Miniprotein binders against q9zu90. Designs and how they scored, part 1

All scores and structures are predictions.

Target 1, 292 residues: q9zu90
Amino acid sequence: MKTELEEEEEEEWRSVHEVLLIVLPYLHSLFELLSMIRVSRSLRDAIRDETALWTKLVIEPPLSSRLTDDILSEFSSKSAGKLKTLILRQCLMVTNKGLRRVVDANPLITKIIVPGCSGLTPEGIMECVESLSKNNHKLETLHINGVNGFTKQHLSALYTYLSSEGTIDLEVCPKCDEVRMIPSCSRESCNQKQRKCRGCWLCIPRCAECAVCLVGSDTESQEAACGNDDVLCLECWLVLPKCRFCNKPYCTNHSSRRHEIAITDAASRPSFECEACYYRAGTNPYEVDYQI
Positions, changes and structure headers below are counted from each chain's first letter, unless a header gives other numbers.
F, E and O stand for the ipSAE by ESMFold2-Fast, ESMFold2 and OpenDDE, each averaged over both directions (binder to target, target to binder). V2 = 0.75 x the mean of E and O + 0.25 x the DockQ between their complexes.
Where letters were taken out, [cut] stands.

## First folded at step 16 (miniprotein)

Design y1
Fold by ESMFold2, fold request of step 17:
Structure y1 (fold): chain B 292 residues (1-292), chain A 100 residues (1-100)
Amino acid sequence: as target 1 above (292 residues)
Amino acid sequence: TDQEEINDYMQEANEQQDEGDYELAVLMFFLALFISRELGDKTMVAQIYNRLATLFSQLGEHEFAIYWYQLALDVATELGDQETIQDVRDELERIESQHE
């Protein structure tokens, strides 16, 4: 028989459980799942028992910096062999052995997305994909940009293991004949099959923010503060915050390199100095000292 | 509207957090987060990350609080939101000082 306390606790859990069922389909990353597990024993148990959540394993920064082969194996084992999608972004401590262990335990994987996992090698990835190809199973998606050392021979061999609709995020660049990522370009003239901009980042100048090509005398390119000859299209340049001295912006990916100016007056606009201007000790008659 | 839903979820989450009902609070913050991500409302995303960080700090889950603060800091940096950047840095320093 239920007591008054047990009835109150059951109704409270029933309310939380109803909301949890609404949240579960939208959970994306392992970090979100782990966060909920730490809130209460009840949430931990409900998430542990929901095996559908473990068909997709997504690990990305900042959590990816702590992911070792053993930790990866621990979390992937919760899938109980049902894992279909594995996404590891910038997991620098994961090795070929760690990836192979996950693949061998999860023969139904159709998507492997491992950008920036520089501890992996082409040989390690080929062994994983070959292992998955058993019993007429075909990998559908393989994203391996940031893994060093892929050759044309590797790429050709990988395609023999993928489904006919399968994709790899590396291609042979038509300009330099190297295996590279070929960015998409949303510029309308490129969509009209002019095809002058198909090539890797080294062969085709592109906006560091939106990746549209900047080829031709009729395109404007703007200097970025990012360095390495990074440039921006006019549209991105116009909306990105600028250094108060040199008027160059950082792309969003490099925004942490801004030296932000403390807000001293509510009427003041936020501003920053780029690294070059912040550390410069020279004299320049064209520079002004803006006081706030 | 979607904005009214976000505001309702955030208000409910804050009330539940103040009452110490962290289970429902975290779920309401996540509902607001999913809508805010779909709308591309990065200002609201940063605020929700910050609220989640404070919730985990209140729970004593300091490593998770640090990671949620790092997510808030990343978005605030992208936006150039100096006040949020400084607030998050102050909280990170407080947590690190208590966990030497």
Scores: ipSAE 0.668, ipTM 0.900, lowest interface PAE 0.9, mean pLDDT 82
Fold by ESMFold2, fold request of step 17:
Structure y1 (fold): chain B 292 residues (1-292), chain A 100 residues (1-100)
Amino acid sequence: as target 1 above (292 residues)
Amino acid sequence: TDQEEINDYMQEANEQQDEGDYELAVLMFFLALFISRELGDKTMVAQIYNRLATLFSQLGEHEFAIYWYQLALDVATELGDQETIQDVRDELERIESQHE
């Protein structure tokens, strides 16, 4: 027979642990995970005991700017060879050697996503894919958009190790013959091949948010804030947040491309805006200065 | 509504933080954060980042507090939220002056 104190203590512990299990799947980055580990020994131990967490490693800002090859190896080693998903965003200090070390230690990796990792090259990516292809293991996702220097020859060589089209987020565009991302289109008429819209973003006008093509008399579009002439289908436009000045929405994926203004004199410099309004504010005589 | 759920999580997080129960506080802040991100409510996201930064400062985890403050500052600057920008800069300056 438990006392009221003992019952209350057990209920509180179970409640915290139950909430932790709800939170853990939503922690998408290493920074958030490390933050929780620092809160208490109980959380650290509970997170350590959840081995499923160590099959996915996501490193992005703010930690990505400090991530070296050695630090990457340190954190990836916590997977004990069980890592399946590696996502590195804007990890400028990671080199081909650092990526290769992780890949060699984790032969079960099925997903590599490395946008903005300017220290990586097509050759480094090829070596990693080659290493993972041993024992009939096949990489299922390779997102290399933003790694400079990919050519048609590189893609062809990569696919000798990969046997499925669509593993790589780059293709040769049938319209401009350049190595580009070519989005899928969910529009019903395109799925029935009544309207063929296969081509890169430069060649086929598309919704900046959902990528449905905006070609044909039956499509509607509204201007986006994502860049000059980017557009959104009406459905996406209606639900996306809008710029303070021009009421144009950013697509979700382009929020990181917003112009950040270095603030050296808060009284005389404008604060953060969408790219288009930032440049208009710099030429607008009625510009409003924000302090801080 | 989702907004009511965010408010409930934030209230619980603040109460637990005041009592020093940082485990439940951080969990409630993260639950509010995930809903706020889903809704695209960047104003609430910046506020939650600021509260997380304060929590880690109270824990003595000053490096993590600085990172959470930087996240808050980035979002607040994007929004032009002058009050949050000033508050975050004051806290960053305080941390730097006390722990050099």
Scores: ipSAE 0.646, ipTM 0.903, lowest interface PAE 0.9, mean pLDDT 79
Fold by OpenDDE base, fold request of step 17:
Structure y1 (fold): chain B 292 residues (1-292), chain A 100 residues (1-100)
Amino acid sequence: as target 1 above (292 residues)
Amino acid sequence: TDQEEINDYMQEANEQQDEGDYELAVLMFFLALFISRELGDKTMVAQIYNRLATLFSQLGEHEFAIYWYQLALDVATELGDQETIQDVRDELERIESQHE
């Protein structure tokens, strides 16, 4: 006979477990998974044991900057070779070797989304795609914007392994004939396939926040702290928080680069320092322990 | 309605958090978050991120709290919600000041 307390704990546990099973499939990112793991031992053990959860690995800011090849390998190994979706956004420390190790261990990957992973190369991606194309397996999605050095020859070679047009997020720019992403334009008047602003980011200046084209004479651009000559439209620049020293904002995608400043003066609004203005060797609030 | 369901989860999450059941609280917040994301309700998403940040702060998970506050701040900035921006910044400042 379980004690009334054991029955209440078991009922409470059953309720938690039931709700957990509903939540787990909808977790969006590794950050959300890690967050759940930090709540309790019970949630940690449940997440650890659910290999099905690890079939999709999503790493995005703010965790992206700390992802190494070894950490990536550790998390990808939890799928026991059943990884299907790999999403790495702005993972600057991931190398060709790191990506290849994951791909070789997970031959069933159908989606590789690695935008902004500047540590990767076209050759490294090609080797991964070639590896995945063995045994009649096909990669369905390959987003590689921000991986530098792609040529028309690389794209042509990739499409020999990929069955559908549009699997790759890179195109030949109609303005400069270089291989780059061709952004959409949020401006209503530009919502056409043959729009005048159809071109890569080098040919057509765009707001880093809302992707509106800045081609018109009436379009003022403002400098961003994001780097890469990123610019903002005036409307986005006005609402984005600005560095206390240089008055440059980050776009939302680069907001994780903000160093928040504790202001002891009650009259002063909390502000941040951009990476370029951050001179102090201090505790990086984005240093998370990846220990599970 | 989806909005009623979000509100029910938020209410339950807050009640469980107040009772010290952080497991149920976090699960209910995530359920609310998923529906809110599906609906594209960025205001509710920002609110849930802020609540999650507070929850992790109460657990002593200050690093995770900071991340959730940053997510809330990013969404609030996109919305131009100056009140939420200021509230989140005040909480970030509080956490940083306690760990110096």
Scores: ipSAE 0.771, ipTM 0.947, lowest interface PAE 0.5, mean pLDDT 87
Fold by OpenDDE base, fold request of step 17:
Structure y1 (fold): chain B 292 residues (1-292), chain A 100 residues (1-100)
Amino acid sequence: as target 1 above (292 residues)
Amino acid sequence: TDQEEINDYMQEANEQQDEGDYELAVLMFFLALFISRELGDKTMVAQIYNRLATLFSQLGEHEFAIYWYQLALDVATELGDQETIQDVRDELERIESQHE
C-alpha cells in the first residue's frame, strides 16, 4: 500500500510529466530547454532521457556569444547521431572544425542555418555539405547569410551537391554580380520573381523595418537613427517611436539603442534619446549634425 | 478562445509559483508562451518572459533570470512598452547589484 503521500507525489509527478510531454515539442531554443533543466532534477532527468528533443538544436542570442566548438559538440552529441536541424545564429566562436565535427557525428542533418557565424568560411561550409552529400543524403536547407567570403564559384560548387534552387539563402545579385542575400519585397507590385527591385541590400534601397523597396520616383525615404544610411518607408517611419531631439526613429532591430528619458511629467509620452543625441549631451541638440 | 487559454495558463502558473511548485509553474508559463507566440501577441510574450525571469530569480538561477529579463526587455523595447522596459531594467539592476 503506497502511502497517501506517495500517491499524491505520484499523481503530482504524473501531472508534471504529462504536461512536460506536451511542452517539450514546442520548445523553440536550447535556451528554453536549458532553462527547463534548471528548474528541477525531475525535469532534468526527464529531458535528458528524451533523445527526440535533441534532433533539433537551436542556438541563438543570448547564448550564441558563449557557444564554443566544444560546447556545440557536447550538445550535438545528445542527439546520438540523429540531429536533423542545426540552427546557429550569430555564433561567432564556432569554427569550421566545430561545425564539421557536428556534421560528421550527425550524417542525417537536413537543415543547416548559420546566419552571422563569422567564424565559418565558405570552404568550411563546402566541406560540411560534401560530407552530408555522401550516401545519397541531401541537405535541404542551407542558410549562410553573414558567412563572409562567398564567391560565385563557391555557390556553383554548392549547387552540385544541392538539388533545388532556394536551398541556399544566397544568390548572385543581378545588379552588382556579387553573392548576397536578395530580400523579398513586401510591395504587392513587386511579388514577381523578375521584379525591378531584385537586388541585394547594397544595390536596392529598402526600408530597414519592412524591407519594402524604395525604388522609383514616387518612393520617399525617411532617415533612420540606425546609421549605415538606413532608410525607412513613410508608413514605417510614421509608426516607429522617434528620438525626442532629432526626430529619427530606430528600426525594430536597432531599438535596443534607445536611451530612455525619465519622464518627469506624467502627461508626456515616453520618449527616448538616440545614441547620437545621447553622446552629444551637453550641446544644443538642434545645433548638432545628427547625420551618422 | 486562445486568449482565454493563455489567461488560464498564466493564472495557474502564478498560483503554482506562489505555492512553490516551480515545475508546474514553468510548464504553464511555457504553454502560455507557445500560444502567445503563435498568435503574435508580443505583449503577452514580453510579460511571460518577465514572469519566467522572476521565477528563475526565485530559484536562485540568476544567470537564467538575466537572460529572460533581456528577452523581455528586447520585446518590450520593440513594442515601446515603457512600463515593462522600466520594470525589467529595475530588476536587472537589482540582480546585478546583488552579485557585485
Scores: ipSAE 0.772, ipTM 0.948, lowest interface PAE 0.5, mean pLDDT 87

Design y1
Fold by ESMFold2, fold request of step 17:
Structure y1 (fold): chain B 292 residues (1-292), chain A 100 residues (1-100)
Amino acid sequence: as target 1 above (292 residues)
Amino acid sequence: TDQEEINDYMQEANEQQDEGDYELAVLMFFLALFISRELGDKTMVAQIYNRLATLFSQLGEHEFAIYWYQLALDVATELGDQETIQDVRDELERIESQHE
């Protein structure tokens, strides 16, 4: 027995539900899921009942700063043991115990990506990999950049459990002999010659934006506004927005340091000052010689 | 084209949001968002984040609105989009003045 109102509500939900099914495969992060849950009880119930979407769990900024071990366990439980991919970016409050709980509950995980999770240790990571390796299961991807304390010995031990080279995102840097990320370089000249630019960020000067190496007499580098002597390749320098006074750009990762100029007429948009020029320390070339 | 689909989804989402049909509005914004991400249209991504933030503010979900605004601000800052940056900062100030 249905009224006209009940029939209209049922038809509206069927229409919304059909669109939801189109959206679900493209959802990226837990924050997006949680946002939809807050819109209505119908969306909340549909998302909570859809176990297939929980095979991948992605937590990243800004939500990652609030993620505790208990909260992580709560959300991972929705996968009902079917979690395959776990991505935690900059989840500083997650500890070895929190990660281990997820791994123990989800023995089919093939990808663990935990960059910048400073609460994790090499021992905690090794325990998780050991746990996943039982029953001939092997982890296919392990990205651990930003977890401090990895040594050559740790890498060797991890590879006794892993399926192949390239599974882990850290290597021994050939220049400093430390365990580091070794960025890829897309320069054609590096492709045609021996790998002269193989080395970590500390050992090889690279463009702060695209990571291409800036070694050799045939390379050109441009000064960035980012500080710490960061440099850019010409290609990135040309396309990045520039400080109106010193003509130096920030890389994308440091773009929040721009001091944006207040609204202006159309002839002056957009514009910003870098930190150095904004503070007007007498080294600003426009401060001492400025005219109307 | 994909750009025409983005524009159509955005217009429909805005109309549904104005009518208070938030379920369909949010789904249309997400459809536009996924296409915009595939095209690398960061200007549109920031606009969609801003509209989502406004939608959650209208729902009274102010903490989610703040996070969507922060996402919009991050992308607009990467682009140097002063208009979007100022709009987002004005809205964040409005929300914080309500003692959240």
Scores: ipSAE 0.690, ipTM 0.910, lowest interface PAE 0.9, mean pLDDT 82
Fold by OpenDDE base, fold request of step 17:
Structure y1 (fold): chain B 292 residues (1-292), chain A 100 residues (1-100)
Amino acid sequence: as target 1 above (292 residues)
Amino acid sequence: TDQEEINDYMQEANEQQDEGDYELAVLMFFLALFISRELGDKTMVAQIYNRLATLFSQLGEHEFAIYWYQLALDVATELGDQETIQDVRDELERIESQHE
């Protein structure tokens, strides 16, 4: 028996349209918007008419791999020149021409976030920033990590158009003098701007699990099964499940690479085999003399 | 509480989906998703992604279902949730096998 209160709450459920109006402002990505459009004609028609939704365009995985310059132009055109925020994550097929077309059509863009868009170049970004800097307009946010080929000269030139430090997510690494992202450190003692661990990911080893810097004599690094010379801090290494054969753990992000071993004995802890050990065992199960 | 609100939206979404009201179901799942993201509850986010994938599969929107399953898989992988990883992989394989 639903309580009278539960029945009254069910009766006051807002019309699909009322609920839609609440949801629309909080849609995070183009994918979510397109998903809503695919549910029904009613939702499709309601979303198409809401021009305010198109002032922010967010394209991220899994749609990023299919985004072309033409598709980008199609969706950006729905803003009717009122696009303010453009976020393209890992859009490998987007070119300088594609980005420029969006920027030229939307002179009010204040945020460009294009991390991992490897089809873009520093010159292409520069042209976009220059275009947006016309008529006393200023770009407020430019995230370009993963766009290859940035030099100090490019950064210096970009900052001539931009008003504040921190607008760009790239910096000159104080350790190697290369233009890269300088990550924060999860270690409490490293929360200062002048931290000793201030450097790019190549200069400062970090735990693959918790991103703590592994700088100093007291920081023991442990090998991970993740590959790419990934390392773990001791604290993370201790708690992560380890390969039965090589005793190397995966970080949580690479945990899907575990090959679970069928436990025949109910008392044994779940054990896994890492990918490297699994493929070695598959070639000749008898030749791996695991000399314990 | 925010958690109570998430649970209420999830319950309603499931009920509406079972009744065949996919419009209300999807909206309620999104409401739950937004709160879950704000709270940083990745476990709930993965669950909602999986539920959305199932919903789109039921609608015959297999491409969207695959994308939502991929999102669920990515989050579940980050969390080390092997059960969810396997469930999602099984569903992806099922969908792929039906379209070959």
Scores: ipSAE 0.773, ipTM 0.947, lowest interface PAE 0.5, mean pLDDT 87

Design y6
Fold by OpenDDE base, fold request of step 17:
Structure y6 (fold): chain B 292 residues (1-292), chain A 100 residues (1-100)
Amino acid sequence: as target 1 above (292 residues)
Amino acid sequence: TDQEEIKDYMQEAKEQQDEGNYELAVLMFFLALFISREHNDKTMVARIYNRLAKLFSQLGEHEFAIYWYQLALDVATELGDQETIQKVRDELERIESKHE
């Protein structure tokens, strides 16, 4: 006879498991998954045993800055070769070798989305696409904005493996004839197909936060801490948190680069230090060994 | 309504958290989060991120708490929600001060 307490615990565990099964398919990112793993051993074990959950790997800020090739390999291996979607946003430490290792282990990948992964090269991407194109498999989505060095020849070569137009998020810029992403514009007057602001970010200045074009003479641009000559419109600049030392904000996509500063003075508002200011001060805050 | 469902999950999550049932609490918060995202309710998303941050802080998972607070802060900043911005900043300061 199980004690009433054991039955109540079992009912509670059944309830937890039932709710867990509902939640798991809707987890958006590795961060959310790791968060659940940290709540209890029971949740950890349940998540680890569900191979189906690992068919989509999404790594985005704030975890992106810590993702190495080895860590990427570790998490991708949990799919047991069944990975379909790989999303790496701003993973600066991921190399061609790291990506290739994942692709070789997971021949069923249909979506590669690696925006801002500056450690990758066109040649590395080409090798991955070529590998995935074996055995009548086709990559369906390839977003590679932020991988530098793409030429028209690279795009042409990629499209020999990719059957559909629009699979790649890079285009030939009509203004400079270079291969770049052509952003949309949130300005109502710019929603036309032949918008005057159709061009890459070098040809058409845009707010890094809201992607509004800054082409008008009356549009003041503000400097961002994001690097790459990223600029903000005044409206976005006003609301974004600013570095304590240089007064430059990050856009939301780069907010993970903020180094939060514990202010000892109770009267001072919590502030952050940007990466550039932090390194100038000679302190590296990232020494937290995340033993994943 | 989806809003009522979010509210119910949020209430249940808080009750479970107060009782020390962190597993159910976190799951209920995630359910609320998913519905809120589907509806593009950024205000509710920010609130849930803040609640998750608090939950992880109670678990002693300070690193995760900080990340959830940062997410809350980012969304609240996008919305111009000054009250939430200030609250989250205060909590971040509190966590950081305890680990120094």
Scores: ipSAE 0.764, ipTM 0.944, lowest interface PAE 0.6, mean pLDDT 87
Fold by ESMFold2, fold request of step 17:
Structure y6 (fold): chain B 292 residues (1-292), chain A 100 residues (1-100)
Amino acid sequence: as target 1 above (292 residues)
Amino acid sequence: TDQEEIKDYMQEAKEQQDEGNYELAVLMFFLALFISREHNDKTMVARIYNRLAKLFSQLGEHEFAIYWYQLALDVATELGDQETIQKVRDELERIESKHE
């Protein structure tokens, strides 16, 4: 079935409308939908008519930096009140009022995921959850990491409206008693509960790359180039690219801060300078005097 | 087979793009993108983002082209791909200088 079926499959894949129907369920974000809309009027019209696409609204970089409350309301209205999943990543211009307007218009929302939306407050989130809890409707997922100011009282109040533990991505840190995200640790001894490493990023030293704990006399770590005293476990340090002058790596999240060096020799390994070394005009830290 | 499917979709997308059939080109790029994401093939993801950026630049959709280039740059930076980083930065500067 390799010859005629292959030609028939090629004709099927060349049919614009039939290919579109295959692609649509796999689109990830609003940016991807809007991009397709800009290609042609036929794609715009086909996407406009697919209301099932609008039960999930995902806005993330690059669009997230331009999303205002009014623009959010405009796009959410395409769901015609049937929105079920709202994901806003790093949407700094969205406020409590914008979020509540969407929630009030969409009482069937089961997932709210708003990491890094610093324009939101705990009070605004609580109002939205309270609104959604009418008629015994329960939010299944609430991810609010990056919204500042949550207290134990806020978390306790939220759980009076929610169905189960684990619905919220924050919990009370057992070390500092503050509401924080508690990373999982893949270290074998922690998995076997021989080491007590449960705690937030501020209380438990952790690898900036993999989040494994760095407590105990048998752990090794090295300084990262990321700043703020970030450290890496030895395994991550060994595999991450290093600054050619100070030999410190960036974690993956901070990799954009590398000052990449143009390669003119095809045989040479790519290299970079970290920000600290770049702005010191290539000062070699291994030649620093030991004055103290 | 999956890698051959990605290659076939990318080749078809380029051919459609060269013929000005942007609807099929974009759809074929998205099919390749879906498979590449499923296999966590970030090198291919960056390449597809770059191809989409060029397609939108060709359409005159410069703001979208810039955003697709920014996505390509982010992935290339994560990978430490210095050649791609520089090429994408050059394209971004070229687009923005024409839009003064």
Scores: ipSAE 0.682, ipTM 0.905, lowest interface PAE 0.9, mean pLDDT 81
Fold by ESMFold2, fold request of step 17:
Formats: structure tokens, sequence, C-alpha cells
Structure y6 (fold): chain B 292 residues (1-292), chain A 100 residues (1-100)
């Protein structure tokens, strides 16, 4: 017979478990799962026992920098061969062997998303896709931007195994004939006309924030703080936070480069100093008093 | 009503955290987080990341607290939220210098 303490703890867990079931469909990343596991033994056991959770595995920054082939194998083994979605963002230490081991153990995978995994090669990706194609299984999604060395021949070969066009996030740029990511453009004039701005980032000037094309003499572009001659459309420029000294914004992807300025006036809007302005002031600080 | 729902989950999470009911607190923070993400409310996302970091620090899970603070700092930096940036940096310094 259960004690009163044991019965009360079971009632409290049942209430917590009901909320957990509401949360489960929204979980995104391994980091979120690992965080919940650390809260209590009861959550750890519930997550371990919920096999549906382990049909996808998502590793992204900040954890992605620590992911090795062995660690990847450890976490993927929790799927017990039922993994369907594998997402590795910027996992620089994962190699072809590590990916192949996961793929071989999980023949039901339909989505492989590995952007920025520079330890992978086109040949390693080809081997994984070939392995998954056994028994008429078809991969539905393959995102490989950031894996170096893809050629037109690689893309052609990959599409012999894949279910439809659009499965791969790289394509042949119609301007330079190289295998590149081709951003979409949301400008209405491009949507109305045939898409003449179709081309990679190297061939088509685009807003660093929203990817809208900046071709033609009638488009306005604004200089970003990001460097490499990055530009912004006026709409994004207007809403992005600006450097206090040069009035140039970073795009969202480069926002970590801001040198934030401590606020002395509570009524002041938040502001920052860009790297260019920060290092210029630090190079010659005693000349600040004499500027006109 | 989604804004009201987020506020209700955040309030309940804090109350549960204060009572030591960390399982329900973390789940309520996650519910608020998912609604905030769906509405692209990055200000609330950064606030929730910060609350989660504090919860894991209270649990003694300092490595996870650091990661949640790093996530909060990234979003607050994107937004240019100086007050949140400074608060998070102070907490990161405290944890890293004293709980190595």
Amino acid sequence: as target 1 above (292 residues)
Amino acid sequence: TDQEEIKDYMQEAKEQQDEGNYELAVLMFFLALFISREHNDKTMVARIYNRLAKLFSQLGEHEFAIYWYQLALDVATELGDQETIQKVRDELERIESKHE
C-alpha cells in the first residue's frame, strides 16, 4: 500500500505530466530536451520513455561547436533506429564517418539538414543519400549549404536518388553557372515580372537583411556596418539599430559585432558602436578632445 | 489574448519557481516561449531565456544557466536592449567567476 506521501507525489507528477504533454509538440532542439532532463529525475524518465520525441534530432549553436562523431552517435542511438529528421547546424567537428553511421542506423530518415557542417564533403553526402535510397526509400529534404565543393555533376547525381526538384537547398546559378544558394526575392516588381533577379549572392546585389534584390537604378541601397560592401534596402535600414557614431546598422546575422554603449540617460534609445568606429576611437583616444 | 496568455504563463512560472516547483515552472516558461516565438516577439523571447537561465542557476545547473544566458544575450544584442545586455553580462560574470 502506498503511503500518503507517495500518493501525493504521484498526484503532483500527474499534473506536471499533463502540462509536459502540451509542451512536447513544440520542442525544437536537443538543448531544450537536455535542459528539461536536468530539472528532475521524473522529467528525465518521462523524456527517456517518450519514444516519439526521438524521431528528430536538432543540434545548433551553442551546442553544435561541441558535437563530435561519438557524441552524435550517442544521442542518435536514443532513436532506436526510428530517426526521421536530422538537423545539424554549424557542427564543424562532424565528419563523413559520423554522419554515415547515423544514416546507416536510421534507414527511415527523410530530412537531412546540415548547413555549415564544413567537415562534410560532397562525396560523404552522396554516400549517405545512396545508402538511404535502398528499398525505394526517398529522402525528402537535403540542405547542404556550407558543405564545400559541390559541383553541377554532384547535384545531377543527387537528383537521381531524390523525390523532387527543390529537395536540395543549392542550385546552379544562372548568372555564374556555379553551384550556389539562390535567395528568394520578395520585391513585388520581381514577382510580377519574370524573375530577372534570379542569381546567387555573388551575382545579384541584395539586402543583407531581407535578401530583396537591389538591381536597377531605381532601387535605393544603404551601407551596412557589416563590411565586405554589404548593403541594405531602405526598409530594413530604417528599422535596424544604428551605430551611434556612423549611423550604419548591422544586419541581424552580424548583430553580435555591436559594442553596446552603457545607457546613462534612461530616456535614451538603445545604441551601440560598430567595430569600425570602436577601433578607430581606441586607436587614437587622446585626439577625441580636438576633433572639430 | 495571446499576449495575455504569455503574461499568465510567465506569472504562473514565477510563482511556481518561488514555491520550488521547478518542473511546472520550467514547463510554464516553455509554454510562454513557444507562443512568443510563434509571434516573433523577440523581446519576450529574450526575457524568457533570462528567466530560464535564473531557474537553472537556482538548480545549481550552472553550465545550462550559462547557455540560457548566452541565448538571452544574443537576442538582447540583436534588439539593442542595453539594460538586458548589461544584466545578463553581470550574471554571466558572476557565474563564471564563482562557480567554475
Scores: ipSAE 0.689, ipTM 0.906, lowest interface PAE 0.9, mean pLDDT 82
Fold by ESMFold2, fold request of step 17:
Structure y6 (fold): chain B 292 residues (1-292), chain A 100 residues (1-100)
Amino acid sequence: as target 1 above (292 residues)
Amino acid sequence: TDQEEIKDYMQEAKEQQDEGNYELAVLMFFLALFISREHNDKTMVARIYNRLAKLFSQLGEHEFAIYWYQLALDVATELGDQETIQKVRDELERIESKHE
């Protein structure tokens, strides 16, 4: 027999469970799953028991810096061999052996996305893809930008293992003939036949913020604080915060390099100095403070 | 509209959090987060990350709170939002000093 309190608790869980079912298809990363698990035992149990949720394993910052081969194996085992999508972003401690264990245990994987996993090699990737090709299974997506050493021969072999509609995020650059990532360009003139900007970052100057090409007499480029070679399109330059001395901005990816100036006056706007201006001898107005 | 939905979910999440109904609070924050991501509303994404960080700090899950704050800091840095950057850094220092 149930008490009035027990009936109220069951009604509250039914309401929570209904909302959880709406949230589940949108959960993206392992970090989000682990966060929900920490809220209550009821959420932990619901997530643990939902095997469909574990057909996708996404590990990215902040957790990626702590992921070893053994920890990867532990989390992937929750998929019970049904993993379809594996995404590892900047998982520097994962090796070829760790990836191979996951692939061997999950023969139905169709998407492998491993940007910034510098512990992987082309040979390790080839072995995983070859293993997945058994039983006439074909990989649909392979994103391997950031793994060094891919050759045209590697790329040709990889395409024999993918489905006819399959994609790899590396191509042979038409300008330098090397295997590279080729950024897309949203500039209207590049959508017309008047200009071809298809080429890798080394061959085509591009805005460091939005990747539009900066070639031709009708394009303008602006110098960025990020480095001597980095440039920006005018549109990105106009909206990015600028160094108070040299008026150069950082792109978003390098925004952590700003040296923020403390605000002691509520009427003053916040400002920053770029690294070059902050460290210049004799031109830094806070030289005395720096030497303390 | 989707903007009204985000506002409603955020308001409901706060009310549930204040009442101690943390399951519904976190789920409502996630619903707001997913809509905000679909519309590329990075200002709202940073706000939701910050609210999630505060919720996990309130729960005593300090490591998770730190990671949600770091996500908020990353987006605020992309936006150049100095006020939010400073507030998040202050919260991170507060949490780390209490647990050392």
Scores: ipSAE 0.696, ipTM 0.909, lowest interface PAE 0.8, mean pLDDT 82

